# Ledger of designs, part 254: VH-VL binders against q9nrl2r1430to1533

Target 1, 104 residues: q9nrl2r1430to1533
Amino acid sequence: GGVHELSAFEQLVVELVRHDDSWPFLKLVSKIQVPDYYDIIKKPIALNIIREKVNKCEYKLASEFIDDIELMFSNCFEYNPRNTSEAKAGTRLQAFFHIQAQKL

## First folded at step 13 (VH-VL)

Design x84 (framework fv_nezutatug)
Fold by ESMFold2-Fast, scan of step 13:
Structure x84 (fold): chain C 104 residues (1-104), chain A 121 residues (1-121), chain B 107 residues (1-107)
Amino acid sequence: as target 1 above (104 residues)
Amino acid sequence: QVQLQESGPGLVKPSQTLSLTCTVSGGSIDSGYSWHWIRQHPGKGLEWIGSITYSGRTDYNPSLKSLVTISADTSKNQFSLKLSSVTAADTAVYYCARGPYTSDHYYMDVWGQGTTVTVSS
Amino acid sequence: DIQMTQSPSSVSASVGDRVTITCKASQSISSYVAWYQQKPGKAPEPLIYSASYLYSGVPSRFSGSGSGTDFTLTISSLQPEDFATYYCQQANSFPLTFGQGTKLEIK
């Protein structure tokens, strides 16, 4: 993990944010609009939080960064039934992430 | 890097319960993955036993469903397999594995080294 | 349960050869297939997920293709470390099921 690795995390998060299927992941789910979400999901996370952690150099290892991205997808699949727009967007974005993560 | 290590008895008597534990290091079992048990009978292929997600949801192979329990202990960073009423047919190498949690794509990206279990009197 | 059938059960090849292993699902699984390599005495290691996506660290000589019921794993230029048993796995639905394995042997 050096400067080159940190730059790669920043690039990858930006690519995820700009992807068409990022819409369920940009910000935390609204507690007001979806009150039961936080009863089910105990470790909520979203791309804006991950991006801030990257900017503040909180990831010491690539595995820590990857774990937070995978947590985000896992929360999506745990909460949303498989046939939902959210789950389908998550499946496509996760596949994109796995291809891009090979460059890390 | 994330590593998985199986532990448990190498010899179990018929009709008893087989108990295996997978210890995870370099990552947390509650950080958003699925955690799997797979076995391989001597000289044969792979058989998926079941899984537990980071949230505690379990899925079991229907052929084993009434005999299998998978549980997680987040404080010890471990997940475990219990297989009740074992027979000689349960003799196998048992692997624990990590999988990305996804609605449509289930594969295992990190595997333990495997532990051999023999069922005999 | 979805049955996965591999062909051939064994194949003999030489270093530098192009090797193709096939896998057939008993029902359509879209692209939801993974491939694993297992060397004697060791745990399986992932090669490919979602039919064609290479897992991190896997050499580019490995490639996967297919959709529906018919899938292939190709090694474009066989290396000495590639002699192993290869397994396909359907990732479409529970229970997860594996093919019976294809043993790649030195010619």
Scores: ipSAE 0.040, ipTM 0.713, lowest interface PAE 5.9, mean pLDDT 88

Design x85 (framework fv_nezutatug)
Fold by ESMFold2-Fast, scan of step 13:
Structure x85 (fold): chain C 104 residues (1-104), chain A 121 residues (1-121), chain B 107 residues (1-107)
Amino acid sequence: as target 1 above (104 residues)
Amino acid sequence: QVQLQESGPGLVKPSQTLSLTCTVSGGSIDSGYSWHWIRQHPGKGLEWIGSIYFSGRTDYNPSLKSLVTISADTSKNQFSLKLSSVTAADTAVYYCARGPYTSDHYYMDVWGQGTTVTVSS
Amino acid sequence: DIQMTQSPSSVSASVGDRVTITCKASQSISSYVAWYQQKPGKAPEPLIYSASYLYSGVPSRFSGSGSGTDFTLTISSLQPEDFATYYCQQANSFPLTFGQGTKLEIK
């Protein structure tokens, strides 16, 4: 984790946020709007939390950053049936992430 | 791509109930989005009427009090607006719109084309 | 309710101009503001969410900035298709509220 690595994490998070398929991942799922979400998902995470962790230099290894992004996708696929718009968006965004993450 | 289409009678008499339906294609209303009704009075800005979530939760603009009801029919992939006791002030273009999933903060990312409603005798 | 006030109410500009529209919230809304473009007879189209993030397909000449109570939409080099009315919207709390609109007119 040096300056170059942290800058790469920041750039990638910004690209993910701006991607068309980022909408399920921008912020933590609301308990009020989705009341059963936190009964199913025990380690909630979203792009805003990951971005905050990047800005606070909490990722010491690229693998820790990648693990948090993958947790986000795993949560999506665990909660949302495969035929939903959420799961389809997650599949496309995860593929985009995997291509970009090869550069980390 | 997800598309929204409003439908309704277009002309409503004062004191009657306005009923509008939004048909959603290319996506399910039973997914995790919020679904909204917004209107625009002639020559004026936009006014949020209310929303429904897939959980059945509804939120309404307090200025419309108990006059508004929003409901969903997942078997038809539609959600609907009923506005009771209409007056000439309810003349507007009515839009349905979709808001994103992951927070209590709603940005409307997909809009219907709008349907014109005139309240007149 | 959170009031959203836009300025100016209208602006006349020429193709190639830099145009700035501002939006002020009556109380802090963090970054939870969206911007929409509406052309005559058409539905509003989303431009920006969370103050600064462009929706896909929105030209890069559009940018947003601000936090708290003061927000700005900028068009860096105005094109003929940009003449429209622009609205800000707070997404922080219910009821959702919009600014009164800024009409961008040909000079």
Scores: ipSAE 0.000, ipTM 0.564, lowest interface PAE 12.5, mean pLDDT 85

Design x86 (framework fv_nezutatug)
Fold by ESMFold2-Fast, scan of step 13:
Structure x86 (fold): chain C 104 residues (1-104), chain A 121 residues (1-121), chain B 107 residues (1-107)
Amino acid sequence: as target 1 above (104 residues)
Amino acid sequence: QVQLQESGPGLVKPSQTLSLTCTVSGGSIDSGYSWHWIRQHPGKGLEWIGSIYWSGRTDYNPSLKSLVTISADTSKNQFSLKLSSVTAADTAVYYCARGPYTSDHYYMDVWGQGTTVTVSS
Amino acid sequence: DIQMTQSPSSVSASVGDRVTITCKASQSISSYVAWYQQKPGKAPEPLIYSASYLYSGVPSRFSGSGSGTDFTLTISSLQPEDFATYYCQQANSFPLTFGQGTKLEIK
């Protein structure tokens, strides 16, 4: 880790949040709107949680940060069928992430 | 990195309104978190009072609902508790705390140090 | 209101012991339980959220388990700094409610 890696994590999270396809990932899924989500997804995560971990300097390695972002996408694809708006948004945002993560 | 600090009067007379403020540093109250007030009576456990969200939504403990108001001042990065018509039963240590926001998963990850409030004549 | 009941109310233990604290909800709360540690004169500190996830910086000797109504906090090998009061909290619905606390004391 270090200051350079933490600044890069902050920049990347901000870019993800601002992306048009971030809407399924901004905060944890609502149990009211999606009652069975937490029966299926055992390690829920969202961009607001990842951003807080970046702010607390909890990521010591780039791999730890990448693992949390990938967990977020894996949860999306596990829960949502391929033809849903959520899965399609996740596919596009994950591709964007992979391009940006090359800079880490 | 985020820190919370309670402030307010340590002594309040019965029937008056208790006013406490929580000052947040190292993070914004307008940032997608829930912000809570919890109290602990002498020698007892923890009691949740209520919460406010970055959206302005509030939730109150039903046992206190008619007596409690929680508000936020984003310009000062503060949120506040007003408890009206206090009695000796309101004597407690009062904590403010932050929780990650989700509509159905509420725990507190950052706590203030607590402020002691005594209600006596 | 969901009532959270902890057992035991107090436990005496020695350094190196395995300690188990139980928390029971009056109705199903899925996995929405958090655990806190409180030392005298201090604010509670988070240990575990969503029944089994360790909060950042919490030693691996702490673990949580359970779902539905029955939840357990385990300290695998008690250390001197672990003597404190432990609280469970249901995170499922309002009002948020805490157990009455379990005081962990030196034997």
Scores: ipSAE 0.006, ipTM 0.555, lowest interface PAE 13.7, mean pLDDT 84

Design x87 (framework fv_nezutatug)
Fold by ESMFold2-Fast, scan of step 13:
Structure x87 (fold): chain C 104 residues (1-104), chain A 121 residues (1-121), chain B 107 residues (1-107)
Amino acid sequence: as target 1 above (104 residues)
Amino acid sequence: QVQLQESGPGLVKPSQTLSLTCTVSGGSIDSGYSWHWIRQHPGKGLEWIGSIHHSGRTDYNPSLKSLVTISADTSKNQFSLKLSSVTAADTAVYYCARGPYTSDHYYMDVWGQGTTVTVSS
Amino acid sequence: DIQMTQSPSSVSASVGDRVTITCKASQSISSYVAWYQQKPGKAPEPLIYSASYLYSGVPSRFSGSGSGTDFTLTISSLQPEDFATYYCQQANSFPLTFGQGTKLEIK
């Protein structure tokens, strides 16, 4: 019982998902669409996986949550050249994340 | 919280290789972050040495590139600096630090306490 | 390499004073500057990133401003614990470079 409020992690994930630049990060990269992705990126992650981990209470520390978000951005910048729409979206979304994450 | 701790010899002889290790606790080195080495000469400012990322990417200060190697040991949750052919000019406090991995800017948000290295005969 | 030049090299001030420290980059770095505070015998503590954003836990009396080549750190009402050396750092490109430091000393 009782009223459940969104956790700080859930609130931040929802804000990231709703951001215009979230499109490269919503779901895991498709192996059919991008066959070499998993040869290069050894620790794949996406916002849907992070949100699931938040809902299952798998993050014990704010640092663990932040680590997963930073890994997601790191994967983007490692795979995608700087001039791509993916890398540009990632740069803007990461900047937004850094401002919001100060609350954690 | 994430903490970084430097360790290594406090005294190194000229022409030898300086080896320092940074031990990370409260977080994984095999992560989306870059891991940095910075030094500070006595009574002077800060000098960035280089960084490593879990992808294997390393970036070195060009002034030190031929002398510096940074490596990571994910099994021990450590990253290390090797500086070859040291001279008295390498006497400094050495810091390790963490920063987010990005496409166009590089900040360091967590720092170790620093370890003093003296190069003398 | 991008050179970062701080002014002044030292400032003497009293508790309650407004203190301003400036930092100039040799080429445009957008807003990619960080500020650090270092007390004797201690590691640098990050204060500000991206010119104006405070790190969590940094007192609101600290503020940063600027873009391009000219940046400013301001302490609006100096406290005893603020006497330290302050460094700017350009975060725009490798190698990362720091200013020479500004020592804030008690009058």
Scores: ipSAE 0.247, ipTM 0.808, lowest interface PAE 4.5, mean pLDDT 90

Design x88 (framework fv_nezutatug)
Fold by ESMFold2-Fast, scan of step 13:
Structure x88 (fold): chain C 104 residues (1-104), chain A 121 residues (1-121), chain B 107 residues (1-107)
Amino acid sequence: as target 1 above (104 residues)
Amino acid sequence: QVQLQESGPGLVKPSQTLSLTCTVSGGSIDSGYSWHWIRQHPGKGLEWIGSIYYTGRTDYNPSLKSLVTISADTSKNQFSLKLSSVTAADTAVYYCARGPYTSDHYYMDVWGQGTTVTVSS
Amino acid sequence: DIQMTQSPSSVSASVGDRVTITCKASQSISSYVAWYQQKPGKAPEPLIYSASYLYSGVPSRFSGSGSGTDFTLTISSLQPEDFATYYCQQANSFPLTFGQGTKLEIK
């Protein structure tokens, strides 16, 4: 990772956060509201965690950044049935991400 | 265009339960938005009462927590406030409002017109 | 609870004036401040979120600035429709809290 890659990660995370379909992904799922989530999802992650990792320069390769974003989507589809608002939002945001990630 | 409209009784007697409903049109309450109740006492500023999220999560102002219940009825696209054991201090204009889902910080981007509630015998 | 204190409580101004309203948080709230405009008998209308971002449709004469504990709302060239009460709100932590309001009156 260089300065150009870090700037690109920052831009992409900002675009994801601003997207209408980011709401299921902005922060970690609450243990109190969804107690079984952490029994099913073993590697929880959210955009606020990824944003923090970008700001701390913890991604050394673009592939590491992409892997964390894909893990976030994978978790969404693992926990949420296909017909839920969460899964539908995840599908649209993932498509948007794939288009934007080509700029990395 | 999303619109919110409050409804409920204008007059409530002390010690009774105040019940207000917010009807949402142009958008679904079963969504990533947060839905809020805010009140404004006569000649005073705004006080946040609480919120509900589509997951069923509720957050209440600690000063009111034992007295407040917020619930949602997705089939009617409504969310409601119950405030128990009311006193004259609960006299206010009550607003329902929508918070954002693109931010993890709650700013109110759509407001109902407000409904006046007077607590008096 | 985070207390939000506005100053001044009221200000008299003329059309065309630059008006500044200040809001102070009792502890750091980063940039998590919103500003609202309320006209008599009406619901508050959102102006600004996250200290400096204008909501869609809000005239460019409105601007916000600040971070930490000190925040400012500025109206660069006051128009007749701008006479109203303005409220700041912190969105950093629960409970959400509002300032006491600043009434902008015709001079």
Scores: ipSAE 0.000, ipTM 0.564, lowest interface PAE 15.1, mean pLDDT 85

Design x89 (framework fv_nezutatug)
Fold by ESMFold2-Fast, scan of step 13:
Structure x89 (fold): chain C 104 residues (1-104), chain A 121 residues (1-121), chain B 107 residues (1-107)
Amino acid sequence: as target 1 above (104 residues)
Amino acid sequence: QVQLQESGPGLVKPSQTLSLTCTVSGGSIDSGYSWHWIRQHPGKGLEWIGSIYYKGRTDYNPSLKSLVTISADTSKNQFSLKLSSVTAADTAVYYCARGPYTSDHYYMDVWGQGTTVTVSS
Amino acid sequence: DIQMTQSPSSVSASVGDRVTITCKASQSISSYVAWYQQKPGKAPEPLIYSASYLYSGVPSRFSGSGSGTDFTLTISSLQPEDFATYYCQQANSFPLTFGQGTKLEIK
């Protein structure tokens, strides 16, 4: 199989999902709830999409996985002003991710 | 390709402990995935029993919590269900399954074929 | 516990038909709904997760929609292999709970 060969990425996604600050990142931003999001963000991504890519063995290098996670945070900071709960959650979760990504 | 296979006794007497094992092949249980037990009573729908996931954490259906234990043996690549003090109401097909997330996105993407358990004297 | 109620309990349809089944949660579950297909004597197979995301390998004729308490599964052009029982499942909180099932029958 392919799934167990990616256990390091699976472990990291699980840690991110379980983190208190993961709530803005669990799924794609809803266009119904946030109608201008897709006018600003051209490459939307979320943890559920990243997990699906892990399951399909679409990451050939750790750098590709890291790039998708960093894109997720970059989108957050581009859309959300610094003083929002989303941006604050993103800042804390990104710091946590940087520590965990050193294991890869 | 990940595959799951249930094993255990097909017949259990009332008041005894039902013990089932799920053997995982093609993938490791020592991963970010959650591992679940679900049962289906004859002619009825699905009932979630519980799960074991990251760092050996378990969650159990509150209706069964005092009666159920789920454990994992990473050296054998297996996880197991023990259901104590069984009654005829525990007669069901028992499935083991894999979930991709251990928090908010619990969908079970790989299932065993199921094993039939009958509780009778 | 969150109760999941499916409607209808059964539906009769012909190959090529558009079929829609619904699932209602007793409280808001955001988009934390999965859908499964089960054929007689077999284990359930995943179709959809997080209300609208198609599981790998599932035909594009299957789609899901909804948020909050009301969710739908649609089969755009029914095929012979689609006659089965369909279950929704909430993933918002423990215990995980399933709907009672919708049996899709040949007309």
Scores: ipSAE 0.000, ipTM 0.544, lowest interface PAE 15.8, mean pLDDT 84

Design x9 (framework fv_nezutatug)
Fold by ESMFold2-Fast, scan of step 13:
Formats: sequence, C-alpha cells, structure tokens
Structure x9 (fold): chain C 104 residues (1-104), chain A 121 residues (1-121), chain B 107 residues (1-107)
Amino acid sequence: as target 1 above (104 residues)
Amino acid sequence: QVQLQESGPGLVKPSQTLSLTCTVSGGSIDSGYSWHWIRQHPGKGLEWIGSIYYSGRTDYNPSLKSLVTISADTSKNQFSLKLSSVTAADTAVYYCARGPYTSDHYYMDVWGQGTTVTVSS
Amino acid sequence: DIQMTQSPSSVSASVGDRVTITCKASQGISSWVAWYQQKPGKAPEPLIYAASSLQSGVPSRFSGSGSGTDFTLTISSLQPEDFATYYCQQANSFPLTFGQGTKLEIK
C-alpha cells in the first residue's frame, strides 16, 4: 500500500494547507521572532516540513504521517493558551483533519 | 495500525511497587499523542490513573499522585507505570491507551488488551 | 473531581429496539464527553468523542448528543453484537472521570 498511501497523504496535506485555519501551521515558528517557543517545544514541525516528507516518500506507514500531523497540533496546544487565535484555529483544523483522516 | 500491549507481573505482594510497561507498535510514543494508564477494579468501572506527553509532561489522578510515576523510554517505544506501596485495593485490570492531544478535550482512541494484576500476600 | 452518573445502571432490550443511555456531569463540561463500549473480558472500545462525533469504523446506528451537563448515547436499532457495558467519560479536565457503566442485556 505505499503508493496508494502517498497519493492519499498528498491530497490530505493539500486540503490542510488550503484550509482557512492553516495559518499557524504553514511554516516553522521563527526562533528570532518567538525565541521562547523553542524553550517549550522540543519537537517543532509544520505543514511545509510534512509536505516535503510526503514528496520525498519518507512516510512508510499511514501512522507515521498521522503522527506528524498530530504532533503539529499538540505543539500548538502546548505552547498556546486555549483562548488564543492560534489554539482556536488549531482546534478547528484538527477537527477537519480527523474527519478527512478517518478512512486513511 | 497502532497497537498497545501491557506487560508486567500478574501477582504483587502488599507494600511492593507495581511496575507495568506498555509497548507501542505501528506508531511512535515520541509523537503528538498523550499516553494514558487506566485501571478497572473487579466488577467495577474505569479509573483514570494518569498520562504522559512527548514533552515529558505528566498528569496524575490526585487520589494517586504521591504513589504513581509514569515515564517514557523512546528508544524502546514504551511507556511505564510505577505504583508504590500497593494494597489489595490496587487489584485490577490495567490498560494502557493512546489519546489525541487537543486544546479542549481528552479521550482515548486506542487501548491495549489489559493486564490483570492481583495484589495478595 | 467531576462526577459522571449514568442512567439506567442496566437495561434489558431486544434486537431491533431503540436504546437510549444517559449521562449526567456534576458540573458543566461543554460538549466534552466520550462514550466507550466494553464486552466481557475485553478492553473498552471508543464509540463517540466530543459528544456527537462518531469514531472511525463505528456503525451509524450509534449516535451521541448533548452539551453542558446532560448527554445521551442512542442505538437506533439494536444488533446482537451491541450487548455490552457502555461508559461515558468526561473529557473536559483532569482527572478524567468515567460513569459507573450501563449494562445492556438481552431481554
């Protein structure tokens, strides 16, 4: 199933990138602009990194892809208090992801 | 698919430390999920013990906080429960489980099969 | 701690019946309830999360509803494999807490 899984991963990453709530997740947080982020978040990741991994066929299992997406959301919720625009965007985008990923 | 399997002693003596390990396959504990321990006393409902996140953050049930330690070994893809000073009341089926980390709610989407622990002299 | 109380503690039903199980939280928990099914000798399996979202692979005859303090799990047309114990869980805050369970038995 690697070929079929990669096609599905590409489609899902594109849907996530196009979503209105993807803005906190498109690129890694700048350590120059937000230096305390990397004191709190030890495994940073973003959609551009995940998309590159998909393009390079680095995900061998669907679970590996899902793990990276969930890591991205978990980092958002660990760093950002619940009432922030980042956390609210993350909550909506994660719900969208869970709907799309249910039969991955 | 992600699978979790509990392992540890089936019988523990009172006052000893119970040590259980959860082995995760098909996914990494070094990911964005929370990893939980839940137990079920004979003929009773479910009791949440605690959880660990990849950052090393732990959350414990306050009723057990002084007695419980949860830790992770990413090199073995395992997380473990230590419950000190056990009594007969700690006799239960112990489950490990995975939960998605969200901003506003916590639930468990994948569970191990459970391991029975009897505390007896 | 948030207390979760299920009603009824047991219910007897026949295949094809509509079954409703309720769960009440001791304080407001928004929509943050999950429901689990447990068969004898087996681990719990997730059915519903966020009060009304169906877990992947779960049949559509299962549905959840509610918000605040009052929540329901409904099985629209009971099947033989549905006879089990059902648990609600408040998903809002630590410590996570479960209802006492509702045993669904053959009539």
Scores: ipSAE 0.013, ipTM 0.713, lowest interface PAE 7.8, mean pLDDT 89

Design x90 (framework fv_nezutatug)
Fold by ESMFold2-Fast, scan of step 13:
Structure x90 (fold): chain C 104 residues (1-104), chain A 121 residues (1-121), chain B 107 residues (1-107)
Amino acid sequence: as target 1 above (104 residues)
Amino acid sequence: QVQLQESGPGLVKPSQTLSLTCTVSGGSIDSGYSWHWIRQHPGKGLEWIGSIYYHGRTDYNPSLKSLVTISADTSKNQFSLKLSSVTAADTAVYYCARGPYTSDHYYMDVWGQGTTVTVSS
Amino acid sequence: DIQMTQSPSSVSASVGDRVTITCKASQSISSYVAWYQQKPGKAPEPLIYSASYLYSGVPSRFSGSGSGTDFTLTISSLQPEDFATYYCQQANSFPLTFGQGTKLEIK
């Protein structure tokens, strides 16, 4: 992707990171603290990994960027029951993402 | 902005149980962070006591030999330390602190002001 | 347990000086080291995490470097408010352990 596309992805990742509900998504889930996570979630991802991919120009299409963000939310809802703080934060942050992603 | 505040007795007698509470404001202890107790003996460095996580798991410093219990009360937005069978060596400033979520490293980004505990007859 | 050894135990310096504090881990901790500043009667404040990342709001004169076992905190141009005790902490494994501290004093 071009410099303009990278700027747009970086801006959106920064907005997600700064959102109050980003706490479950900032870094990969620790296998030491949550040992069964990687038995359930086969494609782990987090905002720090996505940001690194943006900085390395690994997204060729906006759809690839969106797919990684959606994978992150999908993993959250697969692992965490709906009544958890993680799932509630994920629901609110995903709604915020959908509004912001209209610009991509 | 998240703030942490320690509370508990300033004076505890030897052999009793020290009970301290950390009250969190501006954020929830159910938010997925790690929550820590750290102490500092007079004129000395920092000693990590233990941690509790959003899923209820605890980690304790083995040097305290099962004398420590850390628990959380999400309804009060508090986490607490119990240190049993205290001696004069447990005289210290006690801090509660928050660490980041979902990383394989733990630094403490928010600290309480500290509460002084003296163990004396 | 991973032992963290800080040097020097104290350093005397003047405003404007470049100051370096070192921390050595007894075994490899990758980049999982944090640095804290503590002023008398106050709680420690975070400065650096993951060896080299500056914590939000910390002045750019502070920097961290190192990986594996050897780590350094540098203050490029010492200011009056920087006179304090500095601690390193390993975050690689439990129990979490701190260095013994370096007291930075006015010359």
Scores: ipSAE 0.000, ipTM 0.576, lowest interface PAE 12.6, mean pLDDT 85

Design x91 (framework fv_nezutatug)
Fold by ESMFold2-Fast, scan of step 13:
Structure x91 (fold): chain C 104 residues (1-104), chain A 121 residues (1-121), chain B 107 residues (1-107)
Amino acid sequence: as target 1 above (104 residues)
Amino acid sequence: QVQLQESGPGLVKPSQTLSLTCTVSGGSIDSGYSWHWIRQHPGKGLEWIGSIYYSGKTDYNPSLKSLVTISADTSKNQFSLKLSSVTAADTAVYYCARGPYTSDHYYMDVWGQGTTVTVSS
Amino acid sequence: DIQMTQSPSSVSASVGDRVTITCKASQSISSYVAWYQQKPGKAPEPLIYSASYLYSGVPSRFSGSGSGTDFTLTISSLQPEDFATYYCQQANSFPLTFGQGTKLEIK
């Protein structure tokens, strides 16, 4: 990947953070608030971690960036039943991401 | 877009209970967010009063805990503050605000416009 | 309770100036600081969360930094609409606490 791709990743992360449905994804899930989360989810990730990786130039390919975003969504759907506010927010944000990711 | 609007009496007598309501539009209080009350005394900074989570769990500032009750009415998409035994020191602008839930750290990303409450005989 | 102390309490500046406001926590709060801007008669508006992340719509001239106990808010090139009072808030533990505020005034 090039500098143009890294700039595009930052712009997309900012758009995801700004989306109304980003609230389950802004930071890692709290063990205090959700004690069993880390028993179920083996590779936790959140938008703040992904943004840090973008800023440190850790994504060499668009596919690596996309994989981390998709991991974030699949963690949400694995932990949260489909009828929860978390899963519903994740579904809408993932759809938004898929449209925006076409620009990558 | 989510919007919050405070309502309640602008004047309360000493020793009475102050009752304020926050009406939420553009989003549900039964979502994954926490919902907060903050106040600002004239010429002073901001003081956090307490919060209610979508689950009904409440947290209160220990300095106010015996005097404060926060409740939610999901059918009306509202949450409310009751502050008992008010004194002149409770004169302030009262704000309601929303914060993210899934982090154990609490920022307030949407605020109401505030409502002025004067405690006076 | 975690005490948040801002410095300075007030600062006079001109359009185009670089302005820095400092916030100190009485104990370590990692990166869990937010910054708010409040104009007279208005509600506070969020600027920054988690010490350095800008909220949606906040101009890029605003930046935040710091970790542990020492945090700064910087405005790189002051604009007329930036004259306001700025507050830091620790988001690490209950009760949530705010700094006393820094009033940014026209020089």
Scores: ipSAE 0.005, ipTM 0.572, lowest interface PAE 12.5, mean pLDDT 86

Design x92 (framework fv_nezutatug)
Fold by ESMFold2-Fast, scan of step 13:
Structure x92 (fold): chain C 104 residues (1-104), chain A 121 residues (1-121), chain B 107 residues (1-107)
Amino acid sequence: as target 1 above (104 residues)
Amino acid sequence: QVQLQESGPGLVKPSQTLSLTCTVSGGSIDSGYSWHWIRQHPGKGLEWIGSIYYSGHTDYNPSLKSLVTISADTSKNQFSLKLSSVTAADTAVYYCARGPYTSDHYYMDVWGQGTTVTVSS
Amino acid sequence: DIQMTQSPSSVSASVGDRVTITCKASQSISSYVAWYQQKPGKAPEPLIYSASYLYSGVPSRFSGSGSGTDFTLTISSLQPEDFATYYCQQANSFPLTFGQGTKLEIK
């Protein structure tokens, strides 16, 4: 843990939020628009939730933070077929994340 | 520290609508959490009534779906329950609660103190 | 709806005893079980989430285990403040459902 890791997590979340492909991940999937999502995805998560966890100092290890980001991408690929705009955005954002996560 | 507080009438007549409000302090209802209503009948266990998400989406217990409406007012940091056509069977302690959406979703980590509602003529 | 059945409905125990409460789901719920403690006149308080994770501030004498349909809550060495009613809750699907409760009483 430590203060440096918390600052790095916040910076990385901000970079993800600002990325053009963040739109499927900014907040939890709406059950109104996607009624079956929560029947399929058992651990829903989004960037606003991850950011709140960072702000509350809930991540004690970089691996815990990385696991939550990877869960977010895993949920995207589990629910969305490969040829959807959501899955394509997820693929590009995940690649960006892997590059940025080298800082952690 | 997030706190929840229920408010509403303690007595409701049969066939009328029960209206309860939950006021949230120390945190925003527009923060990516789920917000729940649960009740407990005298001498019995807990019954989940329904929830509202920060997105505005609601889920209701199917046994109550035609009778229940849950709504949120983000400007007042409140969410509310309306239960129509009440009967004596709706006499219970009513709780509001918060559920986080993290790796371990759907447990309720913060509860209000509860408000007692009696349905009688 | 997924039915949650607790056993026993009540148990009498003494300070220092090991107490085990069980919860059975009518269908598989993976590890999506939470446990709550409720004292008379008070709201329920979370103890355990995802079958085995202790909620913040909960004493280590509390532990949870299980997956699929069978779950247990164990108190390794009962303390005076532990006399309460305990509830399990499935978190796998809607509607969320609770067990009927287990009342832990002083012997």
Scores: ipSAE 0.006, ipTM 0.568, lowest interface PAE 12.8, mean pLDDT 85

